# VH-VL binders against q0atu2, part 311

Target 1, 119 residues: q0atu2
Amino acid sequence: MLDKKARIRTSREYRNVFEKGKRLSGRFLIIYYVENALDNNRFGFITNKKIGMAVIRNRIKRQLRAIVREYQGQVKNKHDIVLVARAGIGKSSFEGMEKDYIAIMKKAGLFARNANKID
Short names: E, the ipSAE of ESMFold2; O, the ipSAE of OpenDDE; V2, 0.75 times the mean of E and O plus 0.25 times the DockQ between their complexes.

## First folded at step 15 (VH-VL)

Design th3 (framework fv_dusigitumab; at its last look DockQ between E and O 0.03; V2 from the best seeds 0.00; counts 0 for: pae O 4.1 > 2, placed apart)
Fold by OpenDDE, look of step 15:
Structure th3 (fold): chain C 119 residues (1-119), chain A 121 residues (1-121), chain B 111 residues (1-111)
Amino acid sequence: as target 1 above (119 residues)
Amino acid sequence: QVQLVQSGAEVKKPGASVKVSCKASGYTFTGYDINWVRQATGQGLEWMGWMNPYSGETGYAQKFQGRVTMTRNTSISTAYMELSSLRSEDTAVYYCARDYDYYETSYFDYWGQGTTVTVSS
Amino acid sequence: QSVLTQPPSVSAAPGQKVTISCSGSSSNIGDTYVSWYQQLPGTAPKLLIYDNNKRPSGIPDRFSGSKSGTSATLGITGLQTGDEADYYCGTWDDEPSAWYVFGGGTKLTVL
């Protein structure tokens, strides 16, 4: 699980990302990202009602956190990033989610130049 | 039968807080999200947010973020909606509604009777 | 001002058919199921239609729903005086985060 330090937790923090950040859409994910004034990245996760029941939403959220954690060290620092799960994600595989995450993060230019395991 | 019974009418001063309760019966309380919707006199329905009674997870409309708190007491199958820093514009009937959420479908199949909240100086 | 757009009012004589439109966007109606709610004067809203076109138990088949693209429609045939009420469409929107949206409501008057 992501450290509290690496998590967007407050409504104010989320609003800041939505209002000031850039938006990119993938197949299963939409990301909002903005630079922060911290020494670390923070991640937020939104699993909306379109995904399905609470059990499903919680599963998806856990999977997304696992993906983010796996690649966390390869993301450019000083960013707040919110992942919004799209409706189709509920039927996707973990590998599919991971692939989409990598693709959208690359498109956003959020991976470090020396990042590994992103091809 | 499924029922949502809300607390009685409230009269508050501007700047005060109001806490409305919604007692559920006739079903497993923790199995369904509770949504809150308000309606000003002569106006339309306005969604405020949802609360998962099992986990306590919530999602608020941006308009109310920072002022609204949705909670629950599972032991008595009761959901609560607290709205702070009340304004005259908050005068409305407030409804709780059960959310039938199954995969990609979600709708409010049962509603409370409503709670009138009046904010006046 | 509502995210979903409904006509403010519709009217017809008893026995007639009326339709109420609900217009949205790709992020709401275009991407999820639509529900309709009936609100009789002085009462709480009641679920009328769910999943675009399904009726809950107790709702007569005079009420129907449909969806196409980013718009939904409520149909009422054999209009009765008891149908006089406000009708609201509703669905979820996911931009930028999940939130439920209602139409502005339509007042149905039975002439």
Scores: ipSAE 0.024, ipTM 0.691, lowest interface PAE 4.1, mean pLDDT 90
Fold by ESMFold2, look of step 15:
Structure th3 (fold): chain C 119 residues (1-119), chain A 121 residues (1-121), chain B 111 residues (1-111)
Amino acid sequence: as target 1 above (119 residues)
Amino acid sequence: QVQLVQSGAEVKKPGASVKVSCKASGYTFTGYDINWVRQATGQGLEWMGWMNPYSGETGYAQKFQGRVTMTRNTSISTAYMELSSLRSEDTAVYYCARDYDYYETSYFDYWGQGTTVTVSS
Amino acid sequence: QSVLTQPPSVSAAPGQKVTISCSGSSSNIGDTYVSWYQQLPGTAPKLLIYDNNKRPSGIPDRFSGSKSGTSATLGITGLQTGDEADYYCGTWDDEPSAWYVFGGGTKLTVL
């Protein structure tokens, strides 16, 4: 999974990204992102109760973590990035979420050149 | 300068349908979900459902399942709520509201002016 | 009846303070974050408080919010006649399924 250093951990850190970051939305996802003062990226994953019950929300988080892990090496450094599950995401396939993530990250200018999966 | 402007008042007979529109401006329409909330005269707020204008996906309150349809036309930044098989108890003001995702919740940060629907025989 | 319970009415004189309670359950307030909405007579609701205690731009700091356990509280100090309105708490709930729930509303009268 993502390294400990690459995770947004506290409520305050999450809220900072929402308060100070830029917002871009796609079909199933929203990202909030802001430059940080670290030497690395940090990722956060958010659902809320409108998405569904806890089992569904936990499944979505696992899927989003897997997607981020696949592309993490291609993300420009020094950013805190929060992925927010959007209402209706539970009806999306894993591939649909992945495609949406790629599109949003490109639009945000957060992918370095040659954005490919790590594997 | 976010605005949600709703269609005008409607008078309907029992058994008919009504379709209320909500035109968005001042923001990227597909970037935020639209919720619909109604309020009968002298009563509280009642949530009806959400609609994701990007995907077209919806989630309806159980009470309205089978009678409500929420749609949109992204080319004119407009959301719609249609309620069928109207009864006198559906007489209410109907609001659209923009849903803002924030941390592990969301809230309705901008509201339309409301559309009065009167169901009368 | 409303899943979130509010007193039907509260009143106080200009310049005084009131609090409005909102009582819920573990599936809503106890597990998520509360918003408050102000509805002036004849108008649409307006967001007053989000994330339990934050104010959107343009809301004066005499409006405050807090949450403890399964209950939330809206505080209003320095009451003005223009504060006469209905006040609603609101939050997401996932029982029995995902839905947004409002409190029954509290009518504030400034005497």
Scores: ipSAE 0.832, ipTM 0.925, lowest interface PAE 0.9, mean pLDDT 92
ESMFold2 (binder alone), look of step 15: mean pLDDT 92; pTM 0.943

Design th4 (framework fv_dusigitumab; at its last look DockQ between E and O 0.74; V2 from the best seeds 0.00; counts 0 for: pae O 2.8 > 2)
Fold by ESMFold2, look of step 15:
Structure th4 (fold): chain C 119 residues (1-119), chain A 121 residues (1-121), chain B 111 residues (1-111)
Amino acid sequence: as target 1 above (119 residues)
Amino acid sequence: QVQLVQSGAEVKKPGASVKVSCKASGYTFTGYDINWVRQATGQGLEWMGWINPYSGETGYAQKFQGRVTMTRNTSISTAYMELSSLRSEDTAVYYCARDYDYYETSYFDYWGQGTTVTVSS
Amino acid sequence: QSVLTQPPSVSAAPGQKVTISCSGSSSNIGDTYVSWYQQLPGTAPKLLIYDNNKRPSGIPDRFSGSKSGTSATLGITGLQTGDEADYYCGTWDDSPSAWYVFGGGTKLTVL
């Protein structure tokens, strides 16, 4: 995940994904995703006040960024993907969030078969 | 299309419990959280709490902590709100509402028709 | 004294304009986004405005919203008798803990 290239940065870019993208929900996460016109992926991370205080929300974002970074090599290119923390996520473990992310990304068809191939 | 249909009116005595149901249709029930909101006659809206129907996790307004329990049955797409130790002040219309996450907030985009609960002495 | 303060009532004639204010704080409106709900007499509330100024499908463009600082405003132009209702602003607050807050409501009378 590159700093500026791999980030959704502006509120307009975020809202575009919510407005035009597909929505899939899991136990603790929701993803919104849409094909972009770039040659790379961009990721966004959203919490809102129902999740808890700012300290809690920032911890959740940090954990989600770490999860995305670990699996980024498996993600099909040309997508803007926003991860939204769902109510109750503060009661999950890092492992629980990770498992949920993997399940959602597989369900969305966003993991590439050939990303893990070595020929 | 999207509908939330609630159970019928209830009349209860002080000290009893009431359990209101909210049946969802027209969307994937586990994909959106349900919030409960009540309104006493001639009064404003009062938020009570939420349930994540996928995980079963809940969050309650502090005022109702210890008296409210929110549950669901995913096989019939139904959320429940149970309020115990009823008092006359609990006389109100109780609404369920679907919670839609959007950007850095969320809002209630669909509401049930309401369930009148009367607590009489 | 609700967390979000609205005027208790407003009135105007058909065809006129009104605004309804919603005053909050830095822990809610000042740091997040506002929704408005319309409650017609004897009915459940209905979403009218989200994300400060956006309309869901089916809400006519004579309804508008805005936010400035810790305050939000609902605007209604071309008033019709069918607009007579209670109007509530709402948003999330995290002070002292996470909860959803509504304004006290504003009764719109169309004379």
Scores: ipSAE 0.828, ipTM 0.921, lowest interface PAE 0.9, mean pLDDT 92
Fold by OpenDDE, look of step 15:
Structure th4 (fold): chain C 119 residues (1-119), chain A 121 residues (1-121), chain B 111 residues (1-111)
Amino acid sequence: as target 1 above (119 residues)
Amino acid sequence: QVQLVQSGAEVKKPGASVKVSCKASGYTFTGYDINWVRQATGQGLEWMGWINPYSGETGYAQKFQGRVTMTRNTSISTAYMELSSLRSEDTAVYYCARDYDYYETSYFDYWGQGTTVTVSS
Amino acid sequence: QSVLTQPPSVSAAPGQKVTISCSGSSSNIGDTYVSWYQQLPGTAPKLLIYDNNKRPSGIPDRFSGSKSGTSATLGITGLQTGDEADYYCGTWDDSPSAWYVFGGGTKLTVL
C-alpha cells in the first residue's frame, strides 16, 4: 500500500486537483494532475458504480494502487495525481491497466527522463 | 463550448432499424463517455446504454441487449445509436448525453437536442 | 415502474418553496451520488444538480439538493414561472452490469 503521505485523502485535496489540474483520458483511466508544493507525489483513486459491483470496484482500486506503487519512483516529483477508473476497466486485465497507465502518464509527460521501467 | 448535435427526425416501419447520430464539439471527444437516453411521448427518461469513444467499449441496459448497437467515429467526433427490430413502443425522442465521470459518481452534463423516432405501420 | 420514485406532480405559487423527493434503495441512492435534471417543455434535459448537492455553473442558488439514506430531495426557493418544468433524479444502480436509473419525473406547476 502507498504511504499515507503519498495519498490524496481529503475532498478539498481532490477538488484542488480537479479544478486546477490538467486532464488526460486513456482507454481505462482518466488522470488529473497538478503540481504541488510538497517534496513528494500524492496519488488519488476514484471508482464509481459504472465500473461494476463493489467487489469489482475494490479489486480495481487495489490493482491501480499496485500499478502506481510499482512506477512511483519513476514519476516526476511534486505532483498530485488522481486516477479515475473508466467503466471498461472492470473487464480489463491487470496488464491492460498497466499498459494504459504507462501510456497516459507518458502522454502527460509525468515520467522522469531517466525512467527505464516503462516499456 | 460543448455541444452535442443529433441527426434529424426518423419515421420507420415496425421491424426496421434506425440509426441516430450525435456529433460532439467543443471538447476532446474520446475523453468522455456518451450515454443514450430516450423518452416516449408524455413519459419519463429511460437510460439505454453508454459507449467509451476511445475504446469503443459499450454497456447496454438489459432491456435493449441484442437490439441496440452503439458505435462511434472518432475522426468526426460522432457517436451512433442503432436500434433494430423496431416496435411501436420504440416511438420516442432519443437523446445523447456526455458523461462527466471524475468523482465517485457519473452525471450527464451536456445533452443533445434530441431525435424524434416514430415507428408506425 | 421507475426504479427511483418521485411524486408525479407538485405545485406552488411564485416566491414560495417546493421540494421534490426521490426515493430509491441501498443499491442506488443509498450507495452513490444523485443528480437532478430539469426539462423545460419541449426541450432536452439539463443538468441541475450533481453529487447530491452541487450546482453547475449557471444554476442559481435557489436550487438545492440533499441526500439522506436512500432518498434524495430537490429544493427550489423563490419559485419563478420559468421553473415550471419536469424534474428527474438519476443515479447508477449497483448490479452485475451497472445501469443508470431515473426517477419517474415530477411535473412542477407554478400557480
Scores: ipSAE 0.097, ipTM 0.782, lowest interface PAE 2.8, mean pLDDT 91
ESMFold2 (binder alone), look of step 15: mean pLDDT 92; pTM 0.948

Design th5 (framework fv_dusigitumab; at its last look DockQ between E and O 0.88; V2 from the best seeds 0.83)
Fold by ESMFold2, look of step 15:
Structure th5 (fold): chain C 119 residues (1-119), chain A 121 residues (1-121), chain B 111 residues (1-111)
Amino acid sequence: as target 1 above (119 residues)
Amino acid sequence: QVQLVQSGAEVKKPGASVKVSCKASGYTFTGYDINWVRQATGQGLEWMGWMNPYAGETGYAQKFQGRVTMTRNTSISTAYMELSSLRSEDTAVYYCARDYDYYETSYFDYWGQGTTVTVSS
Amino acid sequence: QSVLTQPPSVSAAPGQKVTISCSGSSSNIGDTYVSWYQQLPGTAPKLLIYDNNKRPSGIPDRFSGSKSGTSATLGITGLQTGDEADYYCGTWDDSPSAWYVFGGGTKLTVL
C-alpha cells in the first residue's frame, strides 16, 4: 500500500493532472503525468462506470496499486501520475496489466535506466 | 485537428448486413476508444457499444448482442461497425464518436458526420 | 424509455434564457459526471458541456451546466435563432452492467 504522502488525494489534484499533464495510452491503461513541486512522486488511480460494476472496478484498483507499489522505486521523482483504467481492462490478467504499466512508463521516460523489478 | 470521416449512405434489404467505416485522423488512433451511436428518424440517440482499438476489445449494448460486431484496422486508423440481420427498425443514422477519459468519467468529444442506413423491402 | 429523462421541448424568444433538465438515478448522474451534446438540424451531435459544468474551447459562456443530486441542468442565456437544436444529456451507468445512457433529447425552439 502506498504511503499517504505518495497518493493524490483531492479532486482538484486529480483534475490538475488531467488538465496540465501529458497523456500516454497502452492496451489497458492510460497514464496522465505532470511534474510536481514536491520531493516525491504521487500516484492516483481512476476507474469509471464503463469498466464494469463496482466489484470489478475495486479489484482493478487493488491490482493497479499493487503494481505501482512494486515498481515505485524505479520511477523518476517529482511527478504526479494518474493511472486510468481503459475499457477492456476487466479481461486482463494481473500480468497483462503489469506488462502494460511497464511499457507505458518506459515510453513516458518515467523509469530510471534500470527499470527492472526491485522485489 | 481531430476528424472522424464515415462511409457513405447504404440501402439494404431486411435480413442483410451493413458495415460502416469511420476513418480517424489528427490523433493517435489506438489511444482513444471509439463508440457507436445510432439515431432513427425523429428519435433520440441510442448507444450501441465501445471498441478499444489498441487490441480490439469491445463491449456491446445488450440490445445489439449477437447482431453487432465492432472492429478496426489500426494501419489505416479506421473503425468499423457491422450490424447483421437487418430489420426496418434498424433504419437510422449511425455515428462513430471518440471517447475521452477525464477524471472519473468519459465523454464523446468528437463525432463522425453520420452514415444513413435505410432498410427497406 | 430513456434512463435519463428530459422535457421533450422548450421554447423561448431571442435574447431570453432557458433551462433544460435531465433526471437520472444513483447508478448514473448521482455518482458520476454529466455531459451535454448539441445537435443542430441535419448535423452530428457536438460536445457542449463536460464534467457537469465545463465548456470545451469555443463554447461561449452563455452555455452553462450544473448538477444537483441525481439531476443535471443545462442553461442557455441570450438565446439566438442559431441555438435552435436538440439537446441531449449523457453519462455512463453501471446498472445492471456498464453502458452509456442518453437523455431522450429536448427540442429547443427559438420563436
Scores: ipSAE 0.815, ipTM 0.919, lowest interface PAE 0.9, mean pLDDT 92
Fold by OpenDDE, look of step 15:
Structure th5 (fold): chain C 119 residues (1-119), chain A 121 residues (1-121), chain B 111 residues (1-111)
Amino acid sequence: as target 1 above (119 residues)
Amino acid sequence: QVQLVQSGAEVKKPGASVKVSCKASGYTFTGYDINWVRQATGQGLEWMGWMNPYAGETGYAQKFQGRVTMTRNTSISTAYMELSSLRSEDTAVYYCARDYDYYETSYFDYWGQGTTVTVSS
Amino acid sequence: QSVLTQPPSVSAAPGQKVTISCSGSSSNIGDTYVSWYQQLPGTAPKLLIYDNNKRPSGIPDRFSGSKSGTSATLGITGLQTGDEADYYCGTWDDSPSAWYVFGGGTKLTVL
């Protein structure tokens, strides 16, 4: 589980990322990202009802948190990053989800230069 | 500016198929789902399904399962909706609409101008 | 017949306030955000309100939205003749699977 300080928690924090951040879309994920004034990154996770029932939404959130945790140490510092799950993610494998995350984060240039776990 | 431009009116016989196109511009086509909504004359809006242009994933309303096919051509930023085994009840204006995922919801922020499909013997 | 229930019609004189209700259930309005769409005669629908009470750019503050429980309400103040249109509420439902649902629509007549 992600550290409490590494999570976006309030509606205001989410709104800030959505309004001021950059948006990039992948196959299964949309990311909104913006620099923050902190010493750490914060991650948010959004699964809307378009994905399916609550059981599915909760599963997807759990999987995305696991992926983000796995690669957390390789992400550039001082960013708020919100992951929005696209509707098709409900039928994706964990590996496919992970692959999409890596691809979109690379495209956003959010991985550190010395990151070696993303290939 | 975001625009969705749909193909022209269609007249079909019962049992035939119709394929409506929706060309998107002004944004990254693969980054937003496309929804299809129809409206019979003098009636309300009816949701048909969504399509993810990135890889072509779809979700259809149960009413149209087996009869509707939503596809896309990413090279020309165009979405397609094909409805087969047409019936007189399928006579309606068909709309494509961009789906904007925001927070824990999504809404249709841009709409095509609509395509009239008439099914008559 | 529609999953969401709206009054078929409402009317008021210019300058007055009108409200349009949208009633649903716990699986739709009760569990997610509501959007409102305006459809002028002979035109495509237009997004009017999203996330229960937010206005897209270009929508005047005369239009407002609210949600309580399993119901949503669209408010229009300072009614103008140009507001005469059909109005639809919409949201996602996940029973038995995810699908978008519209209200039956409300015809607003400006007297």
Scores: ipSAE 0.817, ipTM 0.937, lowest interface PAE 0.7, mean pLDDT 94
ESMFold2 (binder alone), look of step 15: mean pLDDT 93; pTM 0.951

Design th6 (framework fv_dusigitumab; at its last look DockQ between E and O 0.03; V2 from the best seeds 0.00; counts 0 for: pae O 4.6 > 2, placed apart)
Fold by ESMFold2, look of step 15:
Structure th6 (fold): chain C 119 residues (1-119), chain A 121 residues (1-121), chain B 111 residues (1-111)
Amino acid sequence: as target 1 above (119 residues)
Amino acid sequence: QVQLVQSGAEVKKPGASVKVSCKASGYTFTGYDINWVRQATGQGLEWMGWMNPYSGETGYAQKFQGRVTMTRNTSISTAYMELSSLRSEDTAVYYCARDYDYYQTSYFDYWGQGTTVTVSS
Amino acid sequence: QSVLTQPPSVSAAPGQKVTISCSGSSSNIGDTYVSWYQQLPGTAPKLLIYDNNKRPSGIPDRFSGSKSGTSATLGITGLQTGDEADYYCGTWDDSPSAWYVFGGGTKLTVL
């Protein structure tokens, strides 16, 4: 779904975002984000064991990837962004996750100037 | 800076309920989950459950399912744990702890001072 | 008993090194990351190590952590009498359902 160069790949890259990045929480999502030295954005997705068994965690990751793909063209470039699932996310609908993502990204100032055209 | 302050000690009879409070300060309360952990005298730590203060969603350890309720009041940044049908075995110190998400895991980075609950007839 | 197994106690003289083991399974340590908590007598637990081997601010580098397979180890060098405490490993487990597990605890005595 996401282009290979738009993915955070290594443990070191992920940890860098947590160590140096800003944190912003929503209802079922947390984002960590930091400027990178590239010309593009990179996205990462985290579900830990508190979310549930592997089948549930994989489903959540798939849904979050779909949401990010839908809005990736609206995101300001040069950012590494990690989406972390919060406990209880399994109770949210896809639409609930999507609204949460939009709200968080707007609050973080990560949507481009024409972000209002999204809704 | 980050601080979790719990309510005072409680003495209860078997069959009663107890509700322990945990007031958070120094951070955005809804931004981090609260977990509850207890410790009987001379024993180890026992996880009871998590509560997402934004959504109000909870997940309880199976041992406590049906007896524990974890709630919050976001306007006063306070989490609560209520344990019902108390037994002498529930005599313990009860802690709230803040859950910090990091990479592929999470951990308890700040803890309340603990609330002693004694169950005796 | 605890899902994560720790020795009940360990002791060493001031200035020495000690290690504390934590044995788990593929549903916890083998597939996730371990934290360690220090509990001084009469106090709440305190985070000592996270992400297997990282120290929060204020924790001296004589405390270290590592993980191999389904086991984790806490190392303490230059032992001080103030290190006398109970030490717990902890992590998330997803078997049979999601929950947080602690080791049984290890009492460190500095003789």
Scores: ipSAE 0.827, ipTM 0.925, lowest interface PAE 0.9, mean pLDDT 92
Fold by OpenDDE, look of step 15:
Structure th6 (fold): chain C 119 residues (1-119), chain A 121 residues (1-121), chain B 111 residues (1-111)
Amino acid sequence: as target 1 above (119 residues)
Amino acid sequence: QVQLVQSGAEVKKPGASVKVSCKASGYTFTGYDINWVRQATGQGLEWMGWMNPYSGETGYAQKFQGRVTMTRNTSISTAYMELSSLRSEDTAVYYCARDYDYYQTSYFDYWGQGTTVTVSS
Amino acid sequence: QSVLTQPPSVSAAPGQKVTISCSGSSSNIGDTYVSWYQQLPGTAPKLLIYDNNKRPSGIPDRFSGSKSGTSATLGITGLQTGDEADYYCGTWDDSPSAWYVFGGGTKLTVL
């Protein structure tokens, strides 16, 4: 799991990202991202009710956290990033989610230049 | 049968806090989210937020963020809604409702009887 | 002020048919199922219709629901005096914070 310091937790923190950040939409994910004044990145996860039952939402969150953790070291520093799961994500495979995450993060220019495993 | 029984009426001063309880029975408490909805006298329904009794996860309406806290005690199948910094505008009947959330469908199939909260100086 | 728009009131004579509209947007009604709730005077709301057009057990077939585009409609045939109540549509809005939204409510008067 992501360290506590690497997670967005408070409503105020989420609001800051939504109000001041940029928004990009992928097939399964919407990301909101904004620079922070910290030495580390923070990630937030939103699973909308439309995704399905709590069990499904929790599964999706776990999968997204796993994906974020896998590529965390390759993301440019000093960013708050919120991942919003779209309704269709419940029907996607883990590989599909990962592919969408990589694609949207590339589009956002959030990967470091020397990033690997993202091709 | 499914039942949601709420705590009794409350009278509070401005600036105080109120905590309303909602005791569930007739089903697995941790299996369904609990939503809170309020209704001012002569007004419509206003959604406040949801709480997952299993995980404790919550989602609040933006209007109430920072002022509302939804919790639960699973051992007694009871959900709680606490609203702080009360104002006269918070005078309303507060309802808990069970959320039947199955895949991409969600509806409130059972409701508590309501709790009247009056905020007056 | 409500996200979903309903007429404030409708009325008809016993035995007649009435319809109550609920207008939203692509972020709510356009993208999810709509529910309808009946609230008799002095009582808690009661689920009347779910998944746009399904009736819970105990709800007579005089009550029907439909959805098209970003609007939903509640239909009541064979109107009875006991149907006099407030009716609310509701659904989830497509927002990061997952908001549930209600219509403003419609007061049905049986003449």
Scores: ipSAE 0.022, ipTM 0.699, lowest interface PAE 4.6, mean pLDDT 90
ESMFold2 (binder alone), look of step 15: mean pLDDT 92; pTM 0.947

